# VH-VL binders against q9vpl3, part 55

Target 1, 224 residues: q9vpl3
Amino acid sequence: RGKINIQRPKAPHYERARVVAVTQPKYPELPKAKSCFKTRAERTQQQQENPYNEIIAREVRNWLDHSRLVAFFHLSSITADDIFRVRVQLHKQNLHLKSYGSKIIEQAVKNTRYEAIVPLFHSNHCIVFSPDPEKTAALLRIVRRVPQMVLLGGIVEETMLSRNQLVAYAQMPGLHAVQAQLVQTLSQAPGHLIQQLQAHQNSFVQVLDVHAKNQMNEETPKST

## First folded at step 14 (VH-VL)

Design dc20
Fold by OpenDDE, second read of step 15:
Structure dc20 (fold): chain C 224 residues (1-224), chain A 121 residues (1-121), chain B 111 residues (1-111)
Amino acid sequence: as target 1 above (224 residues)
Amino acid sequence: QVELVQSGAEVKKPGESLKISCKGSGYSFTDYWIGWVRQAPGKGLEWMGIIWPEDSFTRYSPSFQGQVTISADKSISTAYLQWSSLKASDTAMYYCARDYGIYESYYFDYWGQGTLVTVSS
Amino acid sequence: DIALTQPASVSGSPGQSITISCTGTSSDVGGDNYVSWYQQHPGKAPKLMIYEVSNRPSGVSNRFSGSKSGNTASLTISGLQAEDEADYYCSSYTKSSTPYVFGGGTKLTVL
């Protein structure tokens, strides 16, 4: 009885091979168990489907659309109490401090003109909203009390500003003040120009008169 | 017009308490930081601290921390600087000033006339 | 210790231009643009002359100008007048526990 080579079994007889092939249980392909590990993308998509997140995202968008001043801050190891105190001070100036999750912000600004702000929200952050861009200076005075609030940038009158640009904006005289100054400057300019133009004309006339007088004196023949 | 008016000169003995005042007018008192600056006789300016008058939030220089108390009464637009126990070394001119700066910009655009404090035995 | 260094004294004749320097000893002194200058006459309160390196408040003469190069801020007074004789202090923001620091002051004498 030949030693059955278990490692390389001889190909079964054709008839046996056929029976084995037909009797092989076709195990249904185990449904590829969708690895319970929802990809970050799938988790993000499921989070997007949370009706609550959608509502909050709409709120954020509403704030962005109706605010003439938006300032973005990074929060570095700030206490809840400190945030509360700052919030109260800001509120007294009609400045509204809000904090949202990064995912909510991303959802809110997706496919909008505000999409460029997404990179600012990778860490702990807060947003200050105001209907009045003239409150930028007030905002920046109040936040001085909390060094943990680091200005990242903002939006003023639908224009994205860097931190430095926002600070510069806050330092500018109000539009009305600038306009007043401009009008004052413009009102003085014609007077100076007219004076300068007149001065040259007067000088020219004086020179001509002197010349004319000198010519008249030369034409008087000495009647010997 | 923006104006800061300080209380009059003080002559005190060592160990006595003192509170001097700075009244602001011509602007919204609660919307700006008020600072205190010391100037010893013949010496330079020293920043002591600042206060937010709306809620009396205060920051001190380390050199003055625990040595003085800065406070404010927003109802009368007045800031205060006080000592619990004066020392001879506290003899100086003290100025209050409005901080007009924003964010990381600190500068005083309006100053009080100063209060001379003399501490002598 | 964060310090601003000024010359103790400078002098000039009427009509001349003089410059007072203010040098920070640490990189932590002077956010890039937050230097101010004050004028103080004897027995008077300081007056703001320059803020944020180069800006003049309303009412300050255009003879006063500010600049900064590296860690050194400068106050320039052109057309020196007798009334300019005073002490001048620079100030700067610091990232330290003390947000504000003054220089030692410079006595300007008009000869």
Scores: ipSAE 0.859, ipTM 0.937, lowest interface PAE 0.5, mean pLDDT 87

Design dc37
Fold by OpenDDE, look of step 16:
Structure dc37 (fold): chain C 224 residues (1-224), chain A 121 residues (1-121), chain B 111 residues (1-111)
Amino acid sequence: as target 1 above (224 residues)
Amino acid sequence: QVELVQSGAEVKKPGESLKISCKGSGYSFTDYWIGWVRQAPGKGLEWMGIIWPEDSFKRYSPSFQGQVTISADKSISTAYLQWSSLKASDTAMYYCARDYGIYESYYFDYWGQGTLVTVSS
Amino acid sequence: DIALTQPASVSGSPGQSITISCTGTSSDVGGDNYVSWYQQHPGKAPKLMIYEVSNRPSGVSNRFSGSKSGNTASLTISGLQAEDEADYYCSSYTSSSTPYVFGGGTKLTVL
């Protein structure tokens, strides 16, 4: 009776191996943690099949039309948790972070003044909307916590701004403050202009007076 | 007026714990980053880290990561810097400062008066 | 390692104009426009003098100006006064894991 080598069990007979292979409980492969972020392909496919794409597109238009501040961000390998945390912080400032598919954006802005933004949405992106353009600085302070949010540009008061322009805008004293300063400066300008005009007139009158006096002195005959 | 007021000077021994404070006033405390900067005696400024007071999100310099803890209590507009175990090399002036910058612009516009920490045997 | 290099010391006479340089070791230092300057008197907290290369905060004298050329930022102090004697630090944004970097500081002596 051949010593059963317990250290190197002989491979079971082919038929037994087949039965064992078939009867081995196929533990469901733990669903590979599907990145909560649907692949671009999955997103695109879902967008094509979604009868509500038009509704969503209208929503996007509505946000664009009613927002005085719109900022566009590229998302580079950002986690859902990070997005959520940022969203919460933004929301506290009345800033609304939304994410839409590129096709939806394209549909939403087609034949509108916003059509130029379409090239910005070639990858993962999000949009932040606000009714208050004064919140631009707050927005840009908050997003510092997430380097994966890359600013692409924005719309402020219906004007398209590049990344650098948007940053510059945020650094300016509030539009109202600037306007107030401008108004103050302009209101002071007439006073200065009037003073300058009056100074010129007075100077002219003085010159004429001197000229008249000189002419009178020349006409006085030297009474010999 | 914006003001940052720090806690008073500390004299400690090696191995002791310490928590210093920075109270902000005159602005919305939760809307700006607060940073900590170290200055060893006769040395330059060293950035330690920053905190977003609203939710206490933090970023540390690699040199200070794990060496100190930055925290904030927004209810009293106060930021903290703490050590679990002080070293003699921790002897320095510590400044808190408000970061007024946006996006990639990082600068401190208001500074606390500083807290001198002396660690000696 | 991302570092900002400053001269250890500079000196000038009252009324003169002096310049302090801040040079980044990498193109990633200081982005195009993100350099700040701080003044620190002995025993005092630093004070912001210039932000974003050339902007002055309110209350800072117009004698202080900032510029940048290539990887070198410069702080210029015109009409040097005795009160300007202090340490000056440049700071910059870095794209690295450390968003802040300070220069080594420059001691300005008014002769």
Scores: ipSAE 0.843, ipTM 0.926, lowest interface PAE 0.6, mean pLDDT 87

Design dc50
Fold by OpenDDE, second read of step 15:
Order: C-alpha cells, then sequence, then structure tokens
Structure dc50 (fold): chain C 224 residues (1-224), chain A 121 residues (1-121), chain B 111 residues (1-111)
C-alpha cells in the first residue's frame, strides 16, 4: 500500500475531484473587521440614549483633544477586510483609525471648538488620530491603497484644514516653522474652510460615481 | 542618499521565466510605494504597477494585470518584477522607482538605473 | 481611453524659451494639480523635473517651470542649453483603474 504522501497527495480521480470540489465547505471568511466597524444600521440602532453612548462620546473627545493630527474620511462601499488592512498599516505608523456613529460624534463635539466637523459625518465615515502631525504624509500614502477612503479634511495643530489644505500641509518639507505659519494663516479664514469642506462633499459624489463606473467597466468582460 | 539599484541585464528565450530585482537604500523601504515602469525600445514610458512593500499590497495596470507579478521582500529592502513565461514583446527596459506622492498625487522622485530584458529566439 | 497627448518633437535655439504641452483627453485625467514631468537622456533613467504641476524637486534648475491651464499642462524651459536635449514625459493621476498615466513623450532638440 503506497505511502500516502500527505504533503503532495496524488490528484484524485476526476470524479472524486469533482465530488471533493463540490463538497468542500466554503467557510465564509468572516470579515476580520466586522467587530470593529458596525454597519450604519447597527450603529443607528445602538444609538439609543444609552449611558454607553456618553462614554464613547467622551472617548471621542479625548481623542480629539490629545491628537495633533486628525483626518476625516468618507467610506464608500468599502469592505471590513479592506478597512482592517488599512488599520493595520496605519497602526504601524502610530495612526489610529476609528469609526463612530454620527450621533455619538454630535454628542462628543457639542458646545466644543470641534462642532464644525458635524456636517462631515452624515454618511459612513472614519477618523484617523495621531499625536504626530508629521505623520500626515504617511497617512496619505497609506490610504492610497483604498480609493474608497475619501479625504474630507482634518485638524492639524488645533487648526481645521480642508482636504486641499491638509494635502498641502503634508507636502510641505519638514520645516515645522513653515507648517506652523501655514496653519496660522489658515486659521484666519475659518469661514472659507467651511465652504471648502462643503465643496468637497459635492465633489465626493462625482468621485464615487467615477469609481463606480470604473469598477463596472472592469467587471464587464470584453465578450470578444 | 536615496538609491534604487536594479539587477543586471537579462537575455532570455521565449517561454522562460524571469525575476528582476530592485533594492532600495537610504530611506525607510516600507514607508513608500515602489513602482515599475516599462520602456520598449524607442518607445515611451508605461506604468506597470505599484507595491506597498510592508504588506505587499499591489496594484497593476490593466495592461499588465496577469502578465507580470510584482512582489517585495522588506527584510532586504528589495522589490521584484517577474514573468512566468516571457514573450518577445517583453523586450524592454524596466525601471523601478520610488513613488513619493501622497493621496492622489502620483510621482516618482527616485529611479533605478533600469534593467534591460531581451527576449529573443 | 485615458491618454495624455504630447507633441512628438520640439526644437529651440540656445538661450530661447520653449514650452512642451501635455493635454488630457478626459476630465478624469490630470486632477487639478497632479501633473509631473520627467526628463530622460538617451540611455539614462528618467529624472523627475516637476511634480504637482509646478513644484521643482531639489537639484532641478530653476529654468524648468510648470503650469496648467484647463486640461493642458505645460513644461517651460527657459534659457535653453545643449544639455536640455532629451525626451520629456508628462504624467498624471487618473481616477480610473490606472491611477498613473504617462504621456507619449516629446523629443527636445537644441539647435
Amino acid sequence: as target 1 above (224 residues)
Amino acid sequence: QVELVQSGAEVKKPGESLKISCKGSGYSFTDYWIGWVRQAPGKGLEWMGIIWPDDSFTRYSPSFQGQVTISADKSISTAYLQWSSLKASDTAMYYCARDYGIYESYYFDYWGQGTLVTVSS
Amino acid sequence: DIALTQPASVSGSPGQSITISCTGTSSDVGGDNYVSWYQQHPGKAPKLMIYEVSNRPSGVSNRFSGSKSGNTASLTISGLQAEDEADYYCSSYTSSSTPYVFGGGTKLTVL
């Protein structure tokens, strides 16, 4: 009886191979990040006036207060697995990716200097926190892997920045001084920032449409 | 100083496999995208794909999807481009380059010296 | 198909200013500020000359400048020198499945 080579089993007879292929339990790979990112529906259901929401709101506020870099992203049709992968990469750079319900955010920032961010959280979103503003470039390099993460804006050194301003900040050579000057200049025009943030929301739909169209084009097999 | 050093020129026959390398130095290899660019003789530059070396996340141009494999070994700061079966049409100069861009900005600030691949019968 | 169109060739005399254009065929090409330019001498690797439409990397001569109007990006070389004779490629971000596209290249001849 020939030693069953467990490491390289002989290809089963065609019929057996068919049966094995059909009987192989397809274990749904549980999205790795299902526990971390609740669906909008799940988040909304949990937003009942629960003392727990207050605790989470406090946590959010704590993150905002202790972070020198905060970036806001819209999530468009992203899988939990993709988010998990990005989270891992961000974590290696001491960047913390979090997701909270809109109501929790509202509660957290109510009557604070951060109240202006509330309009950014009308859809699926995530926030990246960092104690190091120099990691902005690293953040923006990592998120390139997930086009579904759309940058909305951010906060750097307590200054709210539009999407474009945040990108510009990240591109500035490590001259802390120049960055500081930019932030100061930007801080003088808060009204313009809000307008720019709103403009990005409008452009967001266009970007998403383009992405959706591109995905559809990739899935249409050229029936040649 | 940032430097990308590529493996030497290759002469192969159709149907042969090939793996060329690009070693990065002078920077954190895992913190930047590495791209591959093809240039056929007398032709322009063609973007092939990019890789994030830390976890080997890869994006390909549709024209090169399934035709080549981009990989990386972060332990030795090296990116790879490989073919399972070369074609005569694969004859070209191949460049690796560091992508220094952020978010939607894509540009290569440092380039390897190039690897000439010649596929002839 | 997302493409960047460049003139095949441009020529100028020493000391002159020349401009190389790069035109996107789609609005999806060349997001507002994501055009780059590369110089390539014969037998050499490309060199980044301009990034994000108008920014020069360290070590690049101030004779090189970039601009953009509408869907057309331009590389201007002032005070043309013999050493500037090379192929020039524009590149741009695209919102398509191919995030990066190169132009066809322009051969610059210094007369």
Scores: ipSAE 0.857, ipTM 0.936, lowest interface PAE 0.5, mean pLDDT 86

Design wc54
Fold by OpenDDE, second read of step 15:
Structure wc54 (fold): chain C 224 residues (1-224), chain A 121 residues (1-121), chain B 112 residues (1-112)
Amino acid sequence: as target 1 above (224 residues)
Amino acid sequence: EVQLVQSGAEVKKPGESLKISCKGSGYTFTSYDIGWVRQMPGKGLEWMGIISPFYGETRYSPSFQGQVTISADKSITTAYLQWSSLKASDTAMYYCARDEGIWDSYYFDLWGQGTLVTVSS
Amino acid sequence: DIVMTQTPLSSPVTLGQPASISCRSSQSLLHTDGYTYLSWLQQRPGQPPRLLIYEISNRFSGVPDRFSGSGAGTDFTLKISRVEAEDVGVYYCMQATQFPLTFGGGTKVEIK
């Protein structure tokens, strides 16, 4: 009985080969398990159908519509405790810190005047709302001490501002201060005008007086 | 206009009680803290204490602790400084000043006109 | 308590000339938060104090550019680049790094 060469098995008889070929279990290709990773599109579509998201989106819109100051921040790794501390500081200044999902923001601002802010919300973000634009300076002073909050831009008096513009706005004297200064400047203008108008007249009178005095001196006969 | 307006000058005798006021206007009163500063005649400035109307917290200088009481009424946007018993040494100008109270920063950006307190026998 | 020492006590200055006031603290004014809470105040004759500089070098709103603050740690300086007549008064440094808040003794700036 010839040593069965296990390293090069003899090809099976044709009939056996046929049976083996036919009996090979065709395992149905396991449906490629749709990678559990729902495409960003699929996740976005599922979130849009959540009534809760709609409610929150409405809330966001309401905040946007009633706020005269809105500031957008990127949030880096920040602890809940740190956020709480910031919130307390902001609250004292009547500033309201809110955080919403990017999808909610997109939904909230879709087909609105705020649609341009969507690109700002690609990462972790927070929004500060205020009814008072004068609190911009206070906001910036608070956030300056929070490195985890990066100012991206904002809306002041319905105008979209870049980060730099917002900073510049905060440095401007309050509208009332500027108005007061203008009024003061304007109130001084008439006085200056009067002085300038009178200056020529006064100069003329002085010249005439000098001339008159000189004439009087010439008419005094040297009494020999 | 944003301003602090203090009560008028006071002439008192030793042993009398006194309460002077500082009214804030033109801004959100609770967003700021109010400090009191004493200036004796011909002398420098002395910090007495500070009150946060928002938190209801008051801090005193050790030199003035127990000597005066600082309080605030949010409803009328007014801060107070009071003595239970005045001394001749309390004769001074008293200023209230506003602090924005952001974090641990204390600087007085707005000042009242001052209240002169004269205590003479 | 942190003691604030100002020098000079009096600074007679000619109009248009620069003035410099020094303030020294008995301890470092660097706060644990990384900021230094030193401020400068101006008190004109018969008037309440006015804030000039906060946090060493920040000019308060409405303060002229001729005022500048500098320093670190325990040594601070207020500079007036060109003294004007309206600058006459007493200047105070104030520390707010720790309680109690304390003022310097003041420097009287006068016109020669």
Scores: ipSAE 0.828, ipTM 0.923, lowest interface PAE 0.6, mean pLDDT 89

## First folded at step 16 (VH-VL)

Design B86
Fold by ESMFold2, last read:
Structure B86 (fold): chain C 224 residues (1-224), chain A 122 residues (1-122), chain B 107 residues (1-107)
Amino acid sequence: as target 1 above (224 residues)
Amino acid sequence: EVQLLESGGVLVQPGGSLRLSCAASGFTFNNYAMTWVRQAPGKGLEWVSSISWSGSNTYFADSVKGRFTISRDNSKNTLYLQMNSLKGEDTAVYYCARDRFDSDYGLYMDVWGQGTLVTVSS
Amino acid sequence: DIQMTQSPSSLSASVGDSITITCRASQSIKSYLNWYQQKPGKAPNLLIYGASSLQSGVPSRFSGSGSGTDFTLTIRTLQPEDFATYYCQQGYEYPRTFGPGTVVDFR
């Protein structure tokens, strides 16, 4: 039978392509930085209920197996555009911005010397991984312009460093393992580092928890 | 030029032991995890073992667990594979490879050595 | 353990042809699929990582696609140096596993 309109699909294909292109917000849904805006309680609950915690813990172990530099940051409220811009700048320097729940980190570092870092992940946070510890200076240079990211400390070549120790490390040229050990030895005992990380973490968690609750309490529910 | 060079492959009797070495040059060896892959004559590739950048974590194929040990000396830019209780099934060309990881791409081996032949025969 | 399969096991092609090799994982591996090329008597070389990312120095005639369980390597405008064996490999979990290989022969 003669059917003359076989050549072109009508408007539905064109309209759907246009509508899909307009209605797909690409930035706020993709950046892992959005998990950093959740309250500590919400993040902890999601991690406890996630049936794939071991899969995500293996991802963290893979990062640790391939990263000589790990830096920990406290993350204040930041726009999706700003955190995405920071992630792109970091990625250009082989610096990888991630976030993981405290239960996941605990599973990943169980029975290792890194157990001391677990309390840092009870607050709103970001982690930066890199295989190259020489990128520490570039990391600090980039985040200097991002006051929403507050350096807590890091791990360099399996040596845990406080905020001040990591800054000092970044200013030294050369011998990576020797530099990290020297900074730790000259600056403070490991006990002082643990106390500073623990005290800093508790202070940040309390401030952020109050801030997040005040922010939630000031917001009117949709029912009103 | 980034380079990996395996050595130590020889003919060895069943039940014997052998240590393979992989010398790295042209890149910062300490920044990378490393992997051994083998290929039996006329067969495909088989992953054998992997080791973290520091050497603190190691992983093995079931076929070699308990018999092989992987280690590295970052001061000498060298990866090792200690093979004990060798069997005829271990006859293969052994390659070392430089490992990479990124949560966007997973684990992959971006640089390979030329291989060293291990023959296990009476 | 994640089993990897490849199709076809072998193929014959001429210079200038476009070919497609497929790889299937026994479970989802996200996009953690790598492709390696091996010429007779030589070590493997990485072509593609993360399903679709082209390794530095690899010609643009190579491309990869797929996610989940089904993956494809495409070689457009085959050159004489492309006649080799191609392996896929999952980088999702240990033990890391390779496909059985696809031999691309000159016709």
Scores: ipSAE 0.758, ipTM 0.906, lowest interface PAE 1.0, mean pLDDT 81
Fold by ESMFold2, look of step 17:
Structure B86 (fold): chain C 224 residues (1-224), chain A 122 residues (1-122), chain B 107 residues (1-107)
Amino acid sequence: as target 1 above (224 residues)
Amino acid sequence: EVQLLESGGVLVQPGGSLRLSCAASGFTFNNYAMTWVRQAPGKGLEWVSSISWSGSNTYFADSVKGRFTISRDNSKNTLYLQMNSLKGEDTAVYYCARDRFDSDYGLYMDVWGQGTLVTVSS
Amino acid sequence: DIQMTQSPSSLSASVGDSITITCRASQSIKSYLNWYQQKPGKAPNLLIYGASSLQSGVPSRFSGSGSGTDFTLTIRTLQPEDFATYYCQQGYEYPRTFGPGTVVDFR
């Protein structure tokens, strides 16, 4: 006769488990000897898991050793299909979307200049790594259409930037973009070519001068 | 064309010092970590040292720790290896390599220079 | 340190043969295994990264497989330019370590 309930014990859904926990009576504190055994078991489990935590922390450090751009996002609920599509779109631009636990991030950046980022990982989040900071504009363009990912800030060239600073950085014209404009101008009809080259050369020099002055300051933007 | 070109390999007496250079061209040098690998005559490959894209983090084989240092000048697209207290076992061809990382593939070296020969002998 | 071994140390083969070279790590390295080719007097070239990913410009007759501790490089339809020394190398942790190499000679 059997019932479908037999031999199918499932953990309650998270919402049901939360409600059940609230309605449970408070138990008195356990005897110190029993509490001590739980502490030992927790230490043993923590020691057993430390090698895996260090392996993943090493992965984060490898990302940092190879990434001039790191961007941090708050991540709201998003379907696996949607996040996969975003990951693929980012990957086409050499942008690598990853998620790591807050304990892993804390271990990875301990005793480094990046310890200040740890509070960003106390809530649900994701990180984007890239070797190429020129891809910041592409990153923001792609994510702008993904409301589940909210930009918190980033690291560019080992400098921590706020959300607004990273957005401003992305709006700066890059050297490649200026050179592309010159090439596009040269492909036009030959008339008035000299005037257009002179104008683009002056703009190119001004962009390079601004870029050089920005780097020569050797400091983050003065915003705190 | 993506290229790496080592220089500075010469004959040096034991206990001496030598600085190797690696000139990069054809790619954005600043985007990449870099690595030195050596090969003794008739022997296999041995990893020597690696450096992050910024130069802030460095890694060394135990055989060279304390004697070698690695550095880079991103404004000159150049990687350096300073070799001190040279020993006979440091005799090798030294290659520089462009280093890559992705959590799907691990660390790998996708572009290599031609190598420069360092000989440590009396 | 993760030791890497290769088998065989050398082999003889003819053009058109299919050959397999094996590489073993002393600890699990996930799929973080690379293969390099080196011809006499030349620098190494990357063939395979991440155990099975083919580097750009490498012919499709090269393939790699494996994970954990055991890995293989297969060369199908061996060509004259494939007679060289092949090294495996783990990219899992520092120190980055290479296998001792496998020499592939003309029979």
Scores: ipSAE 0.805, ipTM 0.923, lowest interface PAE 0.7, mean pLDDT 81
Fold by OpenDDE, fold request of step 18:
Structure B86 (fold): chain C 224 residues (1-224), chain A 122 residues (1-122), chain B 107 residues (1-107)
Amino acid sequence: as target 1 above (224 residues)
Amino acid sequence: EVQLLESGGVLVQPGGSLRLSCAASGFTFNNYAMTWVRQAPGKGLEWVSSISWSGSNTYFADSVKGRFTISRDNSKNTLYLQMNSLKGEDTAVYYCARDRFDSDYGLYMDVWGQGTLVTVSS
Amino acid sequence: DIQMTQSPSSLSASVGDSITITCRASQSIKSYLNWYQQKPGKAPNLLIYGASSLQSGVPSRFSGSGSGTDFTLTIRTLQPEDFATYYCQQGYEYPRTFGPGTVVDFR
């Protein structure tokens, strides 16, 4: 009678192992005890409740309430001195250069129409605020001289614009000029429409006249 | 010249409704948030409501919340205050003001209208 | 809500005097304090914004100082047109709140 090795029981025969594997009671996994460790999400949510963050978020909201132009920039290895110089130049144009953390921005724009801007703030970023969207051209002119400031996009009159769209916007003639052009174009439109409508009618009449003339010429009996 | 002109202040009975208007001129109206401030007779100044430049965000004093609404028409350069369920305590001169903000200075009102008197009396 | 207080509630002064009005906030409001002047039967006018910045067109005899919770408005060499009610207002958060006002009258 072979000594039952209680320390290393021989693996059961393959068939027995299969039966044991199938008959092993699947104990319902005990509801994973809510791990005492607050999920990163919960920690992040609790961190979002920092009174300080709320104060700064309020500032951002105030800027948004007072700014028709908001531009987002990435900052690449810019010195404090260079930032200061740019800030001064911008300030002269009533452009306000600010920097906020991504969490603060997220908190500030949460449940707002601007929530889509949050992904833009993953690195070193700055924001320029202005009450006047007409200053967009001035903003871009100033920033062109600062290679460390890379335009990412912006908000103009509550509309999100890409970098290219913002550049295009800055190149557009002033609102009044555009309006004037529009009015001019619209004023010309009826004239063109009338011309086009009349052109078709005139062509039709001409074709009919030619047909009528041809029929009259065919009906003139060759007087012999 | 930069100017704000309030209108619509009249005598109204308690429970009544009234709409105030503030016409802006001399500046680009839609560049600015706007505010209503009121002053009861012989009393101090009380903030009533503010509205963002676009009108998307509105703020109200607790005393008027749920009864008053603030709105603006940027195409008409006009600010509005719709006042419903008026009470005797709402009797005041109502001022519209141009709102300014800077993170260095906070929120302040740099231009004020002359005000319009609203009287709520039975 | 941030509570604003002013002292004194009223003061009498003479032309040429220097006067100081104090304003206190119930909590820190940084430098976000504004001073308004209101003459009888008139709308308020902004004098000082951001605790110490003089509004354009306001005479230099007006000055503001302070930060945090304590603020002061100083009028140097009081002029006849300076007799009015002065209000402080916090621009830190909503609801915006005003002080009760300080009446400056003729002695």
Scores: ipSAE 0.895, ipTM 0.963, lowest interface PAE 0.4, mean pLDDT 88
Fold by ESMFold2, fold request of step 18:
Structure B86 (fold): chain C 224 residues (1-224), chain A 122 residues (1-122), chain B 107 residues (1-107)
Amino acid sequence: as target 1 above (224 residues)
Amino acid sequence: EVQLLESGGVLVQPGGSLRLSCAASGFTFNNYAMTWVRQAPGKGLEWVSSISWSGSNTYFADSVKGRFTISRDNSKNTLYLQMNSLKGEDTAVYYCARDRFDSDYGLYMDVWGQGTLVTVSS
Amino acid sequence: DIQMTQSPSSLSASVGDSITITCRASQSIKSYLNWYQQKPGKAPNLLIYGASSLQSGVPSRFSGSGSGTDFTLTIRTLQPEDFATYYCQQGYEYPRTFGPGTVVDFR
């Protein structure tokens, strides 16, 4: 009985060259005063954190520059196979399923009217982008079979819509003038729309909390 | 038949102004961001300006910033480039292009017009 | 700003040859590199987006590769219609910059 030697797949010459470049001495710079060490550490940390976060935030801004439809979902526990299947189904309809951390979203929308959406991204979530708002109906039909994705609301043609407003938008006939009028009317009170999104989120959490407490009481021993 | 058609390129004196138009047909114009690219005679391609699908966000090359303005009218399927304070170095063929983005591929221009020539000469 | 370079600036080739054009970015652009073809007197056309994805209608003899800073366009079995100027372009950040171009000429 013998074993296959898979211990050393790497090429040693490249690895040696990389190590030499990284470990190359910097004698004149290292023995300097405490201010030099502070500057080095401060620069490295700031550059690494800011450029990475800004790169991803730029990606979100690019999605917004190219998407007439944006939909927000709460994402419950789901297998990698199931979410991949949903992503493929959505992609066939020009619907792009993505997820970004709340700090990235906050940086991306900082000086825009979308700043109020940031709290939606503190929990497990996903976002769907599409250039075509007529795909809203297809989006809702696909996710109807995915109970792990709970619609919170969206943005259509730069107007924020609640869950119910987005569902109503998806059911309208194909005349864009009628759909545009509805979206414009709803945008007249942006603060009211944001309040509706937060209220629905809080109500959903309260329903889940009641259910959890009922299940906890079921564990209590019987009186008989 | 996806088509972009630029117009408005003429001979203009230095310091003058000119507005270019790009008419779109065969696709839903409102779904796409748009871009202007120029090419000086005998030279390579230079990105000039981009605009989001709604027109809310605009981007400019440093060489034209403050002198050029980009806009769109989604009801008329038309992209515009307003060029002010024109210089000899602005002499070029100006192309409009349909812009795309996907986080897997980045930004790219998948449809181009045939271009309109702007000549800035005294 | 991200500077883009191309090599070679020009080349001469015969029908049936295999050629390679190199593009380099001054900093990492992930795989956000595009290739365009331009024939004299005509508008550019997209060949490849995202470093390696072929645009619809582009012949399979074109291929792209690379990531980070170094990218390659390869044309196998060169055809008469392939004699043109080729530009790379980064789609990573604004300003969206082009390479200086590579002229592929018939020998």
Scores: ipSAE 0.806, ipTM 0.926, lowest interface PAE 0.7, mean pLDDT 82

